# VHH binders against Iron-sulfur cluster assembly SufBD family protein PH0883: the designs that were tried, part 36

Target 1, 326 residues: Iron-sulfur cluster assembly SufBD family protein PH0883, of Pyrococcus horikoshii (o58613)
Amino acid sequence: MLLNGEDGSMTIKINHVKEYEALVEIYKKEGLDTSLFGNRIAAIIISGDKIIGLNSVPGVKIRGEEVENGVKADIEIADNVKLPFPIHLCTGYLRSEGYQKVIFNIKIGKNSIVKFTSHCIFPYAKDFSHEALTSIKVGENSWVSYEDEHIHGEGVRMISKTEIELNKNARYTGKFSLTKHRAKELKLEMIANLGERSVLELESKVKAVKDDSVEVREVAYLKGAYSRANLKSTVIAFDEARANVVNEAYGFGDYAKGHVECHEIVKGNADVQTVPLLRVKNDKAELTHEASIGRINEAQLMQLMAKGLTDEEATELIIRGLLGEY
Below, E stands for the ipSAE of ESMFold2; O stands for the ipSAE of OpenDDE; V2 stands for 0.75 times the mean of E and O plus 0.25 times the DockQ between their complexes.

## First folded at step 19 (VHH; framework vhh_gocatamig_d2)

Design l1 (from i4 with S31K; at its last look DockQ between E and O 0.65; V2 from the best seeds 0.00; counts 0 for: pae E 2.02 > 2)
Fold by ESMFold2, look of step 19:
Parts: C-alpha cells; structure tokens; sequence
Structure l1 (fold): chain B 326 residues (1-326), chain A 118 residues (1-118)
C-alpha cells in the first residue's frame, strides 16, 4: 500500500503507533534531533518493510510503496523551493535479524535549496543485512545538503549505492558518519556526474574495530566546464579491522577542478588501504590529491592516562591531534 | 586463570622507602603494558606509573623523580620503587595490565595497602 503525506500532516498507521514511538525514544536515547518528527517536517519513516509515517509539505511530494522486504520511495521537490526545515528520511529496523532493501529516487527541481537528514536506526541488529539504492538528481541552480548518520547494532551488513546527477550550477554537499557504532561489514559506493559549474563536496568518516570489514568507493565525473569536486575520507581502524577506500576523480570539462583527500589513523593490527585514482582528460582540468597516515603511539597514550585521562579519552585526544581537530 | 598479585605494602615513616611487587600469571606478560594505580579513601583511582612493552616509563606529576616503575619479563613481574614517601602517598596500590591498543585495562590485582604515618 502507498502512503502519502498531504496537507502538511503526518500520517501514521494505527497498528504501528508503538513502533513509531519506539523510534522516537531511540532518537532521544542517542541524542538525535527529535524535532525531525514534527508536523512541519517533510518525512518518510520506515520500519522494516513498512511505511509507518509519511508527511509532505508545500513544494515536496513524497510517495512511498511497500515492497518485498522493504520500501521504495519517490521524493520530488518542485522548482523554486527554499525549505526552512530539513527533509527527514528515517530507515528503521528494530528486530535482531533479517533483511531490508530501501530504494530512494530523489528529484530536485530548479532554483531550489533543500537539506536532507537521513538516519538508519538498527540498534538491536545482531544478524541483519541492509541494502540501500539511492538516485539523486539535482536541477539547475539548486543546492542540496545531505547528512547521513547511523545507529547500528553489532551485526549489520550494509551495502549502499548512491548515484548523484548535478545539473548546471547545482551544488551537493554530503556527509556520512559511522564512528560510534560497529561497521561490521560495510560497502559504500557513490558515483556523481557533475554538469557545468556544479559543485560536489563529500565527507565520509568511518571507524572500524575488532574484525570489521569496510569498503568505500567514491567517484566524481567532472564532465562540465568549471565543475568542482572535493572528496574527503577519514578512516580510523583499530584491532584487526580491514578497510579499502578508493576515491576516483575524472577531469573532462574545461577548468574542472577535483581534489581527493584521504586520512588514515591506525591502532593495533588494523590494515587500511586508500587508493586515489585521478584521470585528467582535458589539458585545462586540474586534479590533485592529499593523504595522511597516523599511527597511535603507545607511550603517548600511557602518558596522557598518567595525567588523569581514561584510555578512551586519551585515544580520542590523540586522534583529534592527528587529524588537526580541536 | 589470570592473576596479578601485589606484595610489599605496609607502614612506613615519611621520607622512607618501599618496594611494591606484582607477580603475574595466566597471560603472555611481555605483550602487555603494565601500570600501578592507587586509590586513597574517598578519592578516584589514579594511574601512578606505567611502563610500555618496550620499557618506556611514564609517571604522574606528583611522583616523578621519587617513584620508579620497572618490569622483569623473565619473572612475569612489575615493580614500583617508592622513595621519599609523603603522607599523601597513603593509598591502596593496584597493579594492572592491558593490551595497549584495546580499550581499558584487562586485568587488575587485589591491591596492597601503603600507609605513610605522620
């Protein structure tokens, strides 16, 4: 069954009120923004293979379809829309085992400014597979920001594939963070095609611990003249974790500019590989890359602990120092 | 079974000296960082001295120059030589061991009391 939010009010199925309330309580417990469940927020709230909340606002139409093991959603933003509040995409799975597939098709019209706040909420997962397919098309002169934050249990296996198309003068700023919860098995792929004078900024930060396995591939095709891309990835890996990160940039347009930035912090026996792939196909295009690798020092860790810090506090302080964050 | 057993505590006069010993068993001693913590009544437990796998030593500010930590991997033992003792050094002293790259301390002893009477 298809559920649509019309007239600016949230539609909640009666037999899922308790599940909706459980998601709100998880947000409170984890310190996430509960105002995202408000009536003035365009939103789709997914739990398992059900749409349990849906709200549209003027200029934003969200259509959801429950499918086998998941949900497919179409999100359309009209031309000339400047939203004061974010669009909320909540993907929940509150069982310990199973499989979920989510497909988002997002189309932003011309001259629009929108922010997406996306959360994946899998706090009890012990043996759970999640597949996400996202297509984002950004119309001319539009600016999109997309922040994605996850709450994972100990046994999540995630595959996420995102395609981004930026039309003339469009801008996309994306942030992905998974640093407070287990990655376990994570495969991320993002592919962006940049039109004339478009701008892409992507920042991803992943912490891998224990025996986690992380694969990240981010690709920018700078096809249009004066297109610009910045891809920044940070990998923090402890224990026996493994991570493989490939950042690609292809300079086709006149005066296209791309930059790939990779930062790696290693503690223990972790194994991290980061690979920049840069291809310049136009003599007026410029692609650059920067990488840094830091290893946590045992003696420095202990000295900070002798000054009164816990192991965790000392480790965090060293990481911030290595990344230049204060 | 993993054990850390402290010994050498007791009553000592201000300005005196005392050597604490900690005997370890049940784990591969040479792969661990070691430390001595202390806790006075009503106070938080604090790291007094630590020694890395490679022998680098660290000390809290108030004991540096007076205390010396050492380890003997052949005897599975860690020591704390305490000189120029002061009343504020009165506490229960605990030895501890950790795999340095894992969070927290893995093993703790039961503690030995040091009293500096004035």
Amino acid sequence: as target 1 above (326 residues)
Amino acid sequence: EVQLVESGGGLVQPGGSLTLSCAASGFTFSKYSLGWYRQAPGKKRELVAGITRGGTTVYMDSVEGRFTISRDNAKNSVYLQMNSLRAEDTAVYYCAAKLWYRPGWDYWGQGTLVTVSS
Scores: ipSAE 0.485, ipTM 0.888, lowest interface PAE 2.0, mean pLDDT 89
Fold by OpenDDE, look of step 19:
Structure l1 (fold): chain B 326 residues (1-326), chain A 118 residues (1-118)
Amino acid sequence: as target 1 above (326 residues)
Amino acid sequence: EVQLVESGGGLVQPGGSLTLSCAASGFTFSKYSLGWYRQAPGKKRELVAGITRGGTTVYMDSVEGRFTISRDNAKNSVYLQMNSLRAEDTAVYYCAAKLWYRPGWDYWGQGTLVTVSS
């Protein structure tokens, strides 16, 4: 049985109302946009291995299937669609221990403009594994923005694999952010194939603390002529954390252009490695890279402390500044 | 044994000057950032001046231009030259040392009282 929201809320399964409310409260607590739960928003809401809510809008078809230890969702955007609101992908887990797998198959038609807002919410996780597999196919002349923000408890092991296919003149901007909470264990992989005149922008931001282990791999195959790719990863690693960032660009198409960036900030005894890999098999392709490993400025930290901030507060403020989070 | 020992505190008139010294022992002095804190009665402890390992200095706004922090690694010492002292500068002043990459200050002195009064 589904409950229709009389106040513009999306349809929620009646037996999952409590979980829905709990998720909404977490959004409030974390300062996330609760308007994403309106019925005007195409959305799928997942808690554990259950679909709590599903809402389609014109031009957007979402099909969800509960599977073993998780959920599979197929999302299809029609041709010639311009959505005024984002599509909301909400994946939550409200227990302390467990395993969750989510599979997203996303297909965007031709000449469409779509924004995705994705959240993974695991606030109470102490011993929890999350696996996310995403396939995104972007049709000709379509533009997709995909923003993925994570709220994690203390004990989240996450593997995220995303495959992106960009057709002719397709544009994709992907953002991943895990900076507000402990990463613990994170393996992030994004692989994209670029068609003719397609444009890819990927940006990942991750904070690693304590004994966290972070691996990031972003790959762009610039196969199409005049394709463009920009890959950027920023990792902040504190304490005894380990981070390995590998961004790869392959120039195959005529006049393909790729740029790879990796920026890391280290504090303490963190072990950080970054590898930009550029490979060209076409003399008309161009690839560039920029990599840096920096540190928190001691003087700035101290100055903030002189203004009355604690060490922790000052550090956090500096980090936010470095990440462009205000 | 780690020790930070402050000296130089005392009574001074408004507009007067005073130099505080802190002698450190028991740790690798050059690896630490150093600071002077003060705590007035009924107020929280506040960082007055700091100096990084590299010698960069920072000050709280109210003492900027009046106080100067310096360090001498050869003597394992940090100093606070206080000029143009004001009544509001009255407090117990503490020398402190910290590793910049660790939260908090690692070592504290016992403090020295500075009283600015006519």
Scores: ipSAE 0.620, ipTM 0.946, lowest interface PAE 0.5, mean pLDDT 91
ESMFold2 (binder alone), look of step 19: mean pLDDT 85; pTM 0.844

Design l3 (from i6 with T33A; at its last look DockQ between E and O 0.67; V2 from the best seeds 0.00; counts 0 for: pae E 2.5 > 2)
Fold by OpenDDE, look of step 19:
Structure l3 (fold): chain B 326 residues (1-326), chain A 118 residues (1-118)
Amino acid sequence: as target 1 above (326 residues)
Amino acid sequence: EVQLVESGGGLVQPGGSLTLSCAASGFTFSKYALGWYRQAPGKKRELVAGITRGGTTVYMDSVEGRFTISRDNAKNSVYLQMNSLRAEDTAVYYCAAKLWYRPGWDYWGQGTLVTVSS
């Protein structure tokens, strides 16, 4: 049984109202956009292994299935669709321990423009594993933006695998951010196949602290002629954290162009590795890369402290600046 | 044993000058950033001047242009030259040392009193 919100709110299952409210409160607390819960928004709201909310809009069909230890969702965007609002993918877990698997199969038709706002919210996680598997197929001439933001507790082990297929003239911009909370254990993988004249932009930002372990792998197969890819990963690693970033570009198509960036900032005894891999099997393809491992500027930090900030506050401010979060 | 020992404090008239010294021992001096803090009665302790391991200096806004921090690694010492002293500069001044990658300051001196009064 579903309840329709009187104020334009999303339809929620009656037996999950409390969980829904709890998630909304977390959004408020974390400064996330609560307007994403309106009925004008295509959305799926997941808590644990339950679908607590699902809303389709014209041109967007969302089908959800509760499966063992998680949820599977099929999202289909029709041809010639321009959405005024994003599609909201909300994945939450409100317990301290457990396992959650989510599978998203996303298909975008031709000549469509769509934005996804994805959230993973695990605020109380102490011993929690999250597995996210996403397949995205972007139709010809379609534009897709996918923003993924994570709110984690202290003990989240996450594996995220995304496969992207871009058809002719398709455009995809993907953003992943886990910078506000502890990563603990993160394995992030994104693999994309680029068709003719398709454009891929991927950007990942991750903060690792304490004994966190972070692995990032972004891969672009530039198979199509005149395809373009830009892969960028930024990792900040503190304390005893470990980070391994591998961005790969393969130039196969005629006049394909790829650029790979890997930036890391280190503080303390962090162990960081960055590998840009470029491979070309076409003399008409061009690939470039930029990699850096930097540090927090000591003078800048000290200057902020001289202005009255604590070491921690100053560090945080610098990091946010480096991440472009201001 | 780690020690930071301040010296040079005292009574000075407004507009006067004073040089504080801090002698360090018991740790690898060159690996530490150094700073001078001060604490006035009823106020929190504040960083007045700092110097990085590489020798870059930073200052609190109110002392910029008047105070100069310097370090001598060969002597395991840090200095604070204070010029154009004002009444509001009256405080106990502390030298401190910090490892860059650790939060907070690792070592503190006992402090030296600077009184600026007519």
Scores: ipSAE 0.615, ipTM 0.945, lowest interface PAE 0.6, mean pLDDT 91
Fold by ESMFold2, look of step 19:
Structure l3 (fold): chain B 326 residues (1-326), chain A 118 residues (1-118)
Amino acid sequence: as target 1 above (326 residues)
Amino acid sequence: EVQLVESGGGLVQPGGSLTLSCAASGFTFSKYALGWYRQAPGKKRELVAGITRGGTTVYMDSVEGRFTISRDNAKNSVYLQMNSLRAEDTAVYYCAAKLWYRPGWDYWGQGTLVTVSS
C-alpha cells in the first residue's frame, strides 16, 4: 500500500481529456519524450489555470492548487529516494492569447537522487505572457538534475525566476534551452545559495532571432566551505535581436570555487552583452571567469554554401565549430 | 521594384569563354552579397560562385580556376567570367542577391541559358 501518495495511475480530469491528448500529440510532433506520460512517472500536467493530470509515485508527493490565472504546485521528495524515472513537469497553454502564472515549490529530502524534466508547451501563442516562480530546496547528500525545454509560438513573453538552496554535499545540475523556437521576450533569473561542499552546475542556451529581447541573470552565492559553482551561458543572436546576460558569483566560504562562462555568437545586426560579475569575500575563495565573442564570417558562410549547404545548414555548422561542438 | 537582369548567355564551343552580366536595381547593391547559381535539367540548383560585400570570392570545386566572379558597385552589376567551358557547364545561370546575415537569398534573376556544345 502507498502511504505517501496515490498508486502509479495517472489521474486525468474527465472534462480535460482532449486537452491532455493535445499535449501528448504536441510532444510527438516536436520529438519530445512521450514516455513521460507513463503510469510510473510522477507528474503534474498543467494547461492554462487548470491541473489536468497528476500522478504520484512512492517517495514523491505532488499537490496542486488552481489559483487565479494559474497553478501553484508543491512537490516533495522523501529522504533516501532514488528514482528510476524523471519527475515530469508539463506546463501547457494552448490558446493564442492570455496570461499564465505558475508557482513550483520543490523540496528534496536527504540522500536522494532525482531528475526533473520540465516542458513549457505554448505552440499557438501569439500574444501570451507567462510568469514562473520556482523554489528548489535540495537536502543534504542529494543529487538533482533539472532539464527544461520549451515549445513556443511566435508571441511569448516569459518571466522565469528560480531560487535554489543547496544543503551540505548537495548537487544540482540545471539546463535551460530555448534554441528551436522564438524567444520573443525572455527574462530568466536563477539564484542559487550553496552550502558546505555543495556543487552547482547551470547551463543556459538561448537563440534570439528577429526582434527578440533576452535577459538572463544567473547568480551563485558560494556560502559554504568547499562549495563549487559553474555557470555557463550561451547566446546565439541573429537579425536585430538584443540580449543581456549577467552571470554572478560571490565567494563567501573557505575554499569556495566558482567559474562563470559566457559565450556569444552574433550574426548580422544583433546586439549582445555578456557580463560576468565576481566578488571574492574570503581570502581562501577562488572565482574565475571566461568570455568569448564570435561573429559569423560572411566569406566562410558563402564558402560552405558553394559546397552545397543551404544558408541555414552552413550557419549551424559554423555555430557548432565556434562552440566546440563536433 | 527590385530587378536582377542577366545577360550574356548563349551557345559556345567546349574550351570557349563567355561572360555573364547581371544588372541590379531597386535595392542598395553594395549592402548585398551576390552569387551565381546554375541549374541543369533534372538537377538541383547549385551555387557556382559567390562574392561578399567586401569582394571576397568563393567557388564550387568544379569551376574554381576556370570561373571568376566580380562585382562593380558603381554600376550595380555582378559578373561571371567563364573560361575553359565544358559540356557539363550547360545550364540556366541565375544571378542572386542576399543580405548575408538573413536566411536564404532575397532576390533572383530570371536566368540566362548557357549551352556548351560542339
Scores: ipSAE 0.413, ipTM 0.865, lowest interface PAE 2.5, mean pLDDT 89
ESMFold2 (binder alone), look of step 19: mean pLDDT 85; pTM 0.843

Design l4 (from l1 with G104N; at its last look DockQ between E and O 0.72; V2 from the best seeds 0.60)
Fold by OpenDDE, look of step 19:
Structure l4 (fold): chain B 326 residues (1-326), chain A 118 residues (1-118)
Amino acid sequence: as target 1 above (326 residues)
Amino acid sequence: EVQLVESGGGLVQPGGSLTLSCAASGFTFSKYSLGWYRQAPGKKRELVAGITRGGTTVYMDSVEGRFTISRDNAKNSVYLQMNSLRAEDTAVYYCAAKLWYRPNWDYWGQGTLVTVSS
């Protein structure tokens, strides 16, 4: 039984009202946009292995299926669709221990413009594993923005795999951020195939602390002529954290252009590695890369402390600045 | 045994000068950032001046231009030259050592009292 939301609220399953409310409260607490729960927003709300809410809008069809230990969702955007609001993908887990798998199959039609706002909310996780598998197919001349933000507890093991297919003249901008909380264990993989004149922008930001282990792999196959790809990863690693960033670009299409950028900031005894891989099998393709491993400026840190900030506060402020999160 | 021992505190008139010294032992001095803290009665402890491992100096706004922190790694010492002292500079001054990548100061001195009074 579904409860229809009053004046602009999302339809929620009656049996999961408490979970829904809890998620909304977490959004408030974390400063996330609660307007994403309005009925004008296409959305799927997942808690554990249950679908809490599902809302379709014209031009957007969302089908959800509860599966073993998780949820599978098919999202289809019609041709010639321009959405005024984002599609909200909310994946939560409110227990301390468990396993959750989510599978998203996303198909965008031709000549469509769509933005996805994705959240993974695991605030109480102490021993929790999350697996996210996403397939995104972007139709000809379509533009897609996909922003993925994570709120994690202390004990989240996460594997995220995203496959992207860009058709002719398709554009995709993907952003991943896990910077407010510890990563613990994170494996992030994004692989994209670029068609003719398609454009790919990927940006990942991750903070690793304590004994965290982070692996990031972004891959662009520039198969189409005149395709363009920009891959950027930023990892901040503190304490005894480990980070491995591997960004790959393959230039196959005529006049394909790719750029790979990897930046890491280290504090303490962190172990960080960055590998840019560029491969060309077409003398008309061009690939470039930039990589750096830096550190927090000690003087800057101390200056902030002289202004009354604690080391932690100062560090956080510096990090936010580095990440452009103000 | 790790030790930080401050010296040089005392009574001084407003506008006067005083040099504080801190002698360190028991740890690799050159690996640490150093600082002078002060705590006045009823107030929280505050970082007055700091010097990085590389010798870069920082100051709280109220002492900028009046105080100078310096270090001598060969002597395992840190100094605070205080000029143009004011009544509000009255406090117990502490030298401290910190590994730059750690959130806390690792070592503290016992403190030395600086009183600025007419």
Scores: ipSAE 0.638, ipTM 0.948, lowest interface PAE 0.6, mean pLDDT 91
Fold by ESMFold2, look of step 19:
Structure l4 (fold): chain B 326 residues (1-326), chain A 118 residues (1-118)
Amino acid sequence: as target 1 above (326 residues)
Amino acid sequence: EVQLVESGGGLVQPGGSLTLSCAASGFTFSKYSLGWYRQAPGKKRELVAGITRGGTTVYMDSVEGRFTISRDNAKNSVYLQMNSLRAEDTAVYYCAAKLWYRPNWDYWGQGTLVTVSS
């Protein structure tokens, strides 16, 4: 089905007006895109174990079920759907303590192009555990973009597990970033199976500070002929933080091509380990790995401070240089 | 109780010299980067000179070649030798210490006034 950007007015049902308004205000304070709460946006808005907003558009069916301590959502995109606006997944928890589990089952039909914008909004959390289970199945010739941004309080323990299945000629681009708020305890796992001529691009960027504990595992199974995967993990670790990153790629298909790129930036006494596991299971497949470790130099930092920068400004400048992000 | 105590400030003629000293107590001195900041009225504090744990020194552009920072870990002290003083060097000078990888300076002295005037 063809969408041309003129899909009519959409209705958003709001069961908890104050919580909904609180989420919008947090978006404003944090500079997140508030147009995602508009009537033309397919969306599910979750707060705690309640669905407080739900909107569908032509070609996108969102069904939600409130379950113990959370929500389960099924999101189906029909064949031949090319959406002009992102699908909004907002997962909120506005209390300081507790537990939340969310389950997203996402199925994209054939010949479709969609973008997901996912937000986890836990600004007041001091003792909060969040578990997210996501299954994404991408139909033939479809292109999916999935961006995940987080607002965390100081005490979030997060486990996120994502499984991705890419059919023939499917493309998936995923971005996860947690650099502006406290990671505290993060376990991130992504496992992708790639069909013939499919393309996977994953980028994860995490900043760990203080006594944060971060574990990241990203796995690509390049099963189909001519499948391609690019995995990039960046870990910035300060203080006494601990991070462990494991990137795995398995080359099964003829002419499969995988690349794993790991970057570590260390300041202070942080303990960071990145481990590539690359297995070529087909003599026509090619898997490569690159890694870099940069340590912030005390003297360089102080010299920049003597030129008028704060420690934080000097640190950011050095990090940009080490990552090549001028 | 942590203390940083500056001494050695005073009135100096242009072109003159002055040595500032800072005695530290209450923390493991050798683990800290040390610095001298200065602040003139109406101006923000600025890092004049710094010295790393390993003894590497850094200076702001306007004092390089004229000022020398040094540290003596056995005496828990950091020094600023100021030569060829200019009127623009007039300020309150503060001794400061930080764990190098932390964003904030953890400890500050009370300051010692240096006035460069005829």
Scores: ipSAE 0.569, ipTM 0.898, lowest interface PAE 1.8, mean pLDDT 89
ESMFold2 (binder alone), look of step 19: mean pLDDT 85; pTM 0.853
ESMFold2, look of step 20: ipSAE 0.529; ipTM 0.890
ESMFold2 (binder alone), look of step 20: mean pLDDT 86; pTM 0.857
OpenDDE, look of step 20: ipSAE 0.595; ipTM 0.926

Design l5 (from i4 with A97K; at its last look DockQ between E and O 0.33; V2 from the best seeds 0.00; counts 0 for: pae E 3.1 > 2)
Fold by ESMFold2, look of step 19:
Structure l5 (fold): chain B 326 residues (1-326), chain A 118 residues (1-118)
Amino acid sequence: as target 1 above (326 residues)
Amino acid sequence: EVQLVESGGGLVQPGGSLTLSCAASGFTFSSYSLGWYRQAPGKKRELVAGITRGGTTVYMDSVEGRFTISRDNAKNSVYLQMNSLRAEDTAVYYCAKKLWYRPGWDYWGQGTLVTVSS
């Protein structure tokens, strides 16, 4: 049966209370914000192929459908909505093996300001495949923020595909971060179409270690006049990890402006490639690119360790220096 | 199979000198960074001196100028020359190896005791 949060109350299925409580406990252990489970928060809480919690608030309607091996959710934000709290998307999988597919269709009306906080919670995964398909359509003059954070076990294979459509004067800022847990196998694809005077900001930060394999592709089509995009990718790769990052920007609109920024930090034998693809199709469009590659120096690492730092602390301090983060 | 065997410890008077040796086997010696750690009773192990694969040396502040680390890849050995010894240098000294880009030091010897007293 279809579930929805039409009345603004959190619905917790009786036969799933233990799973819901397990997710809350993981948030507590990991230091994540547990207030996101409150009654004032529009939310959908998924475990495996089940919707275990669902809440809507005025201006936000969430409808969920359990499907084979996963969940499909439609999230609609009305016109003229400015939410004080984020919309919470919690996708959990608490078994060690299996497959999960989630589909999010998100439509934001006109003149609205909303933030999404998305968490993927797979702490016990040893042989688990996760597929996420997300469509986000942002209405005129609306501003959307989307922050995506993950807790992974050691054996997650993840494919995430996101399509973003920005109408006139719309703004989207997106952050993806997977630096504290194993990437193992990650394929991230984001494709954005920008209307007139729309603004896109994407930031992706990934750390690959051991034998991890990471593929990232982020594409901005600057179709509207005065559209702007900034794509920033940071890849930190250790050991024998492999990463391939492609950032694409296509300048179609008059006075479209795009910028691609790629940062690589390498330690050991890791193999990283970052590739900007910039195509100017309008004489009045401007596309630019910045890249940096930092290598961790053995002697510098050893010197910091002789000053009393652990290997991990010394490595982190060098990374901050190479990124210019002080 | 991997072994690091320390030797050369003993009792010395303040201001004296001592040379520690570490004989290594069971791994490709020239591919690793080497180090000497020490641990006094009730204290954490601390890195005293390190030497990279290419021979670059590093020292903790309190021993710089007094101690010299060196390596001999032909003999699979690392050495610590300790001069101008002080009472606070009293500790068990351990030889350790590290694949430089991987986390942590990945093997420790049994240690050799150095006692500096009158």
Scores: ipSAE 0.324, ipTM 0.824, lowest interface PAE 3.1, mean pLDDT 88
Fold by OpenDDE, look of step 19:
Structure l5 (fold): chain B 326 residues (1-326), chain A 118 residues (1-118)
Amino acid sequence: as target 1 above (326 residues)
Amino acid sequence: EVQLVESGGGLVQPGGSLTLSCAASGFTFSSYSLGWYRQAPGKKRELVAGITRGGTTVYMDSVEGRFTISRDNAKNSVYLQMNSLRAEDTAVYYCAKKLWYRPGWDYWGQGTLVTVSS
């Protein structure tokens, strides 16, 4: 039995109302956008291995299937669709222990503009594993923005694998953020194939603390002529945390252009490694990289101090800025 | 032994100019950022100008455009050219060194008094 929201809320399964409410409260608490739960929003809401809510809108078809220890969802965007609101992918777990697997198969038609807002919310996790597998196919001339924000408890082990296919003139911007809470264990992988004149932008931000272990791998295969890719990873590691960032770009297409950027800040006894891998098999392709590991920019820090901030305050401010925390 | 010795302070009229010098010894000068602090009576010590190892300069807002910090690694010296001095610039000026791998400024000179008065 589904409850239709009288106030413009999405349809929720009756037997999961409590879980739904709990998730909404978490959104409020964490300062997330609760408007994403409106009926005007295409959305799938997952708690554990259950689909709590599912809402399709014109041009967007979402099919969900409950599977062992998780949920599989197929999302299809039609051709010539311009959505005024994002598609909301809400994945939550409200228990302290367990395992959750989510599989997203996303297909975007031609000439469409779509924004995804994805949340993984595991606020009470003490011993919890989350596996997310995402496939995204972007049709010709389509533009996709995918923002993934995570709210984690103290004990989350997460593996996220995303495969992206960009057709001719397709554009994809992906953002991953895990900065407000500890990562504990994070393995993030994003692999993209770029068609002709396609554009890829990936940005990952991760804060690692205590004994966290973080692995980030972003890969762009610039196969199409005139394809462009920009891969950016920012990792801030504290204490005894470990981080390994590997961003890869392969220039195969004529006049393909790729840029790999890795920024890491290390404090304490953190151990951070970054590898920018650039490979070209086309004399017309161009790849560049920028990497920095270690300290905060001295000039920036000094500038803030000149404004009256202490070293600690300035450092914190810069870090927050780098992480997009305001 | 680390030493930072300031010089060049004195009495100057408003609108006047003064150049402060700091002679450093006892450490690898080129490996450190340097700065000038000042402390007026009853006020906290504040960073006036800084220069990084790479030569990037930073100024507090109130002195921007008037003061210039520079360094000469060959002479192990840092300078503060102060132009268009104001009464508010009256303070004891301190030279300091900073290793940016460590929090805070790790050594200060004894300071030199700058008095701006008619």
Scores: ipSAE 0.148, ipTM 0.701, lowest interface PAE 1.7, mean pLDDT 89
ESMFold2 (binder alone), look of step 19: mean pLDDT 81; pTM 0.808

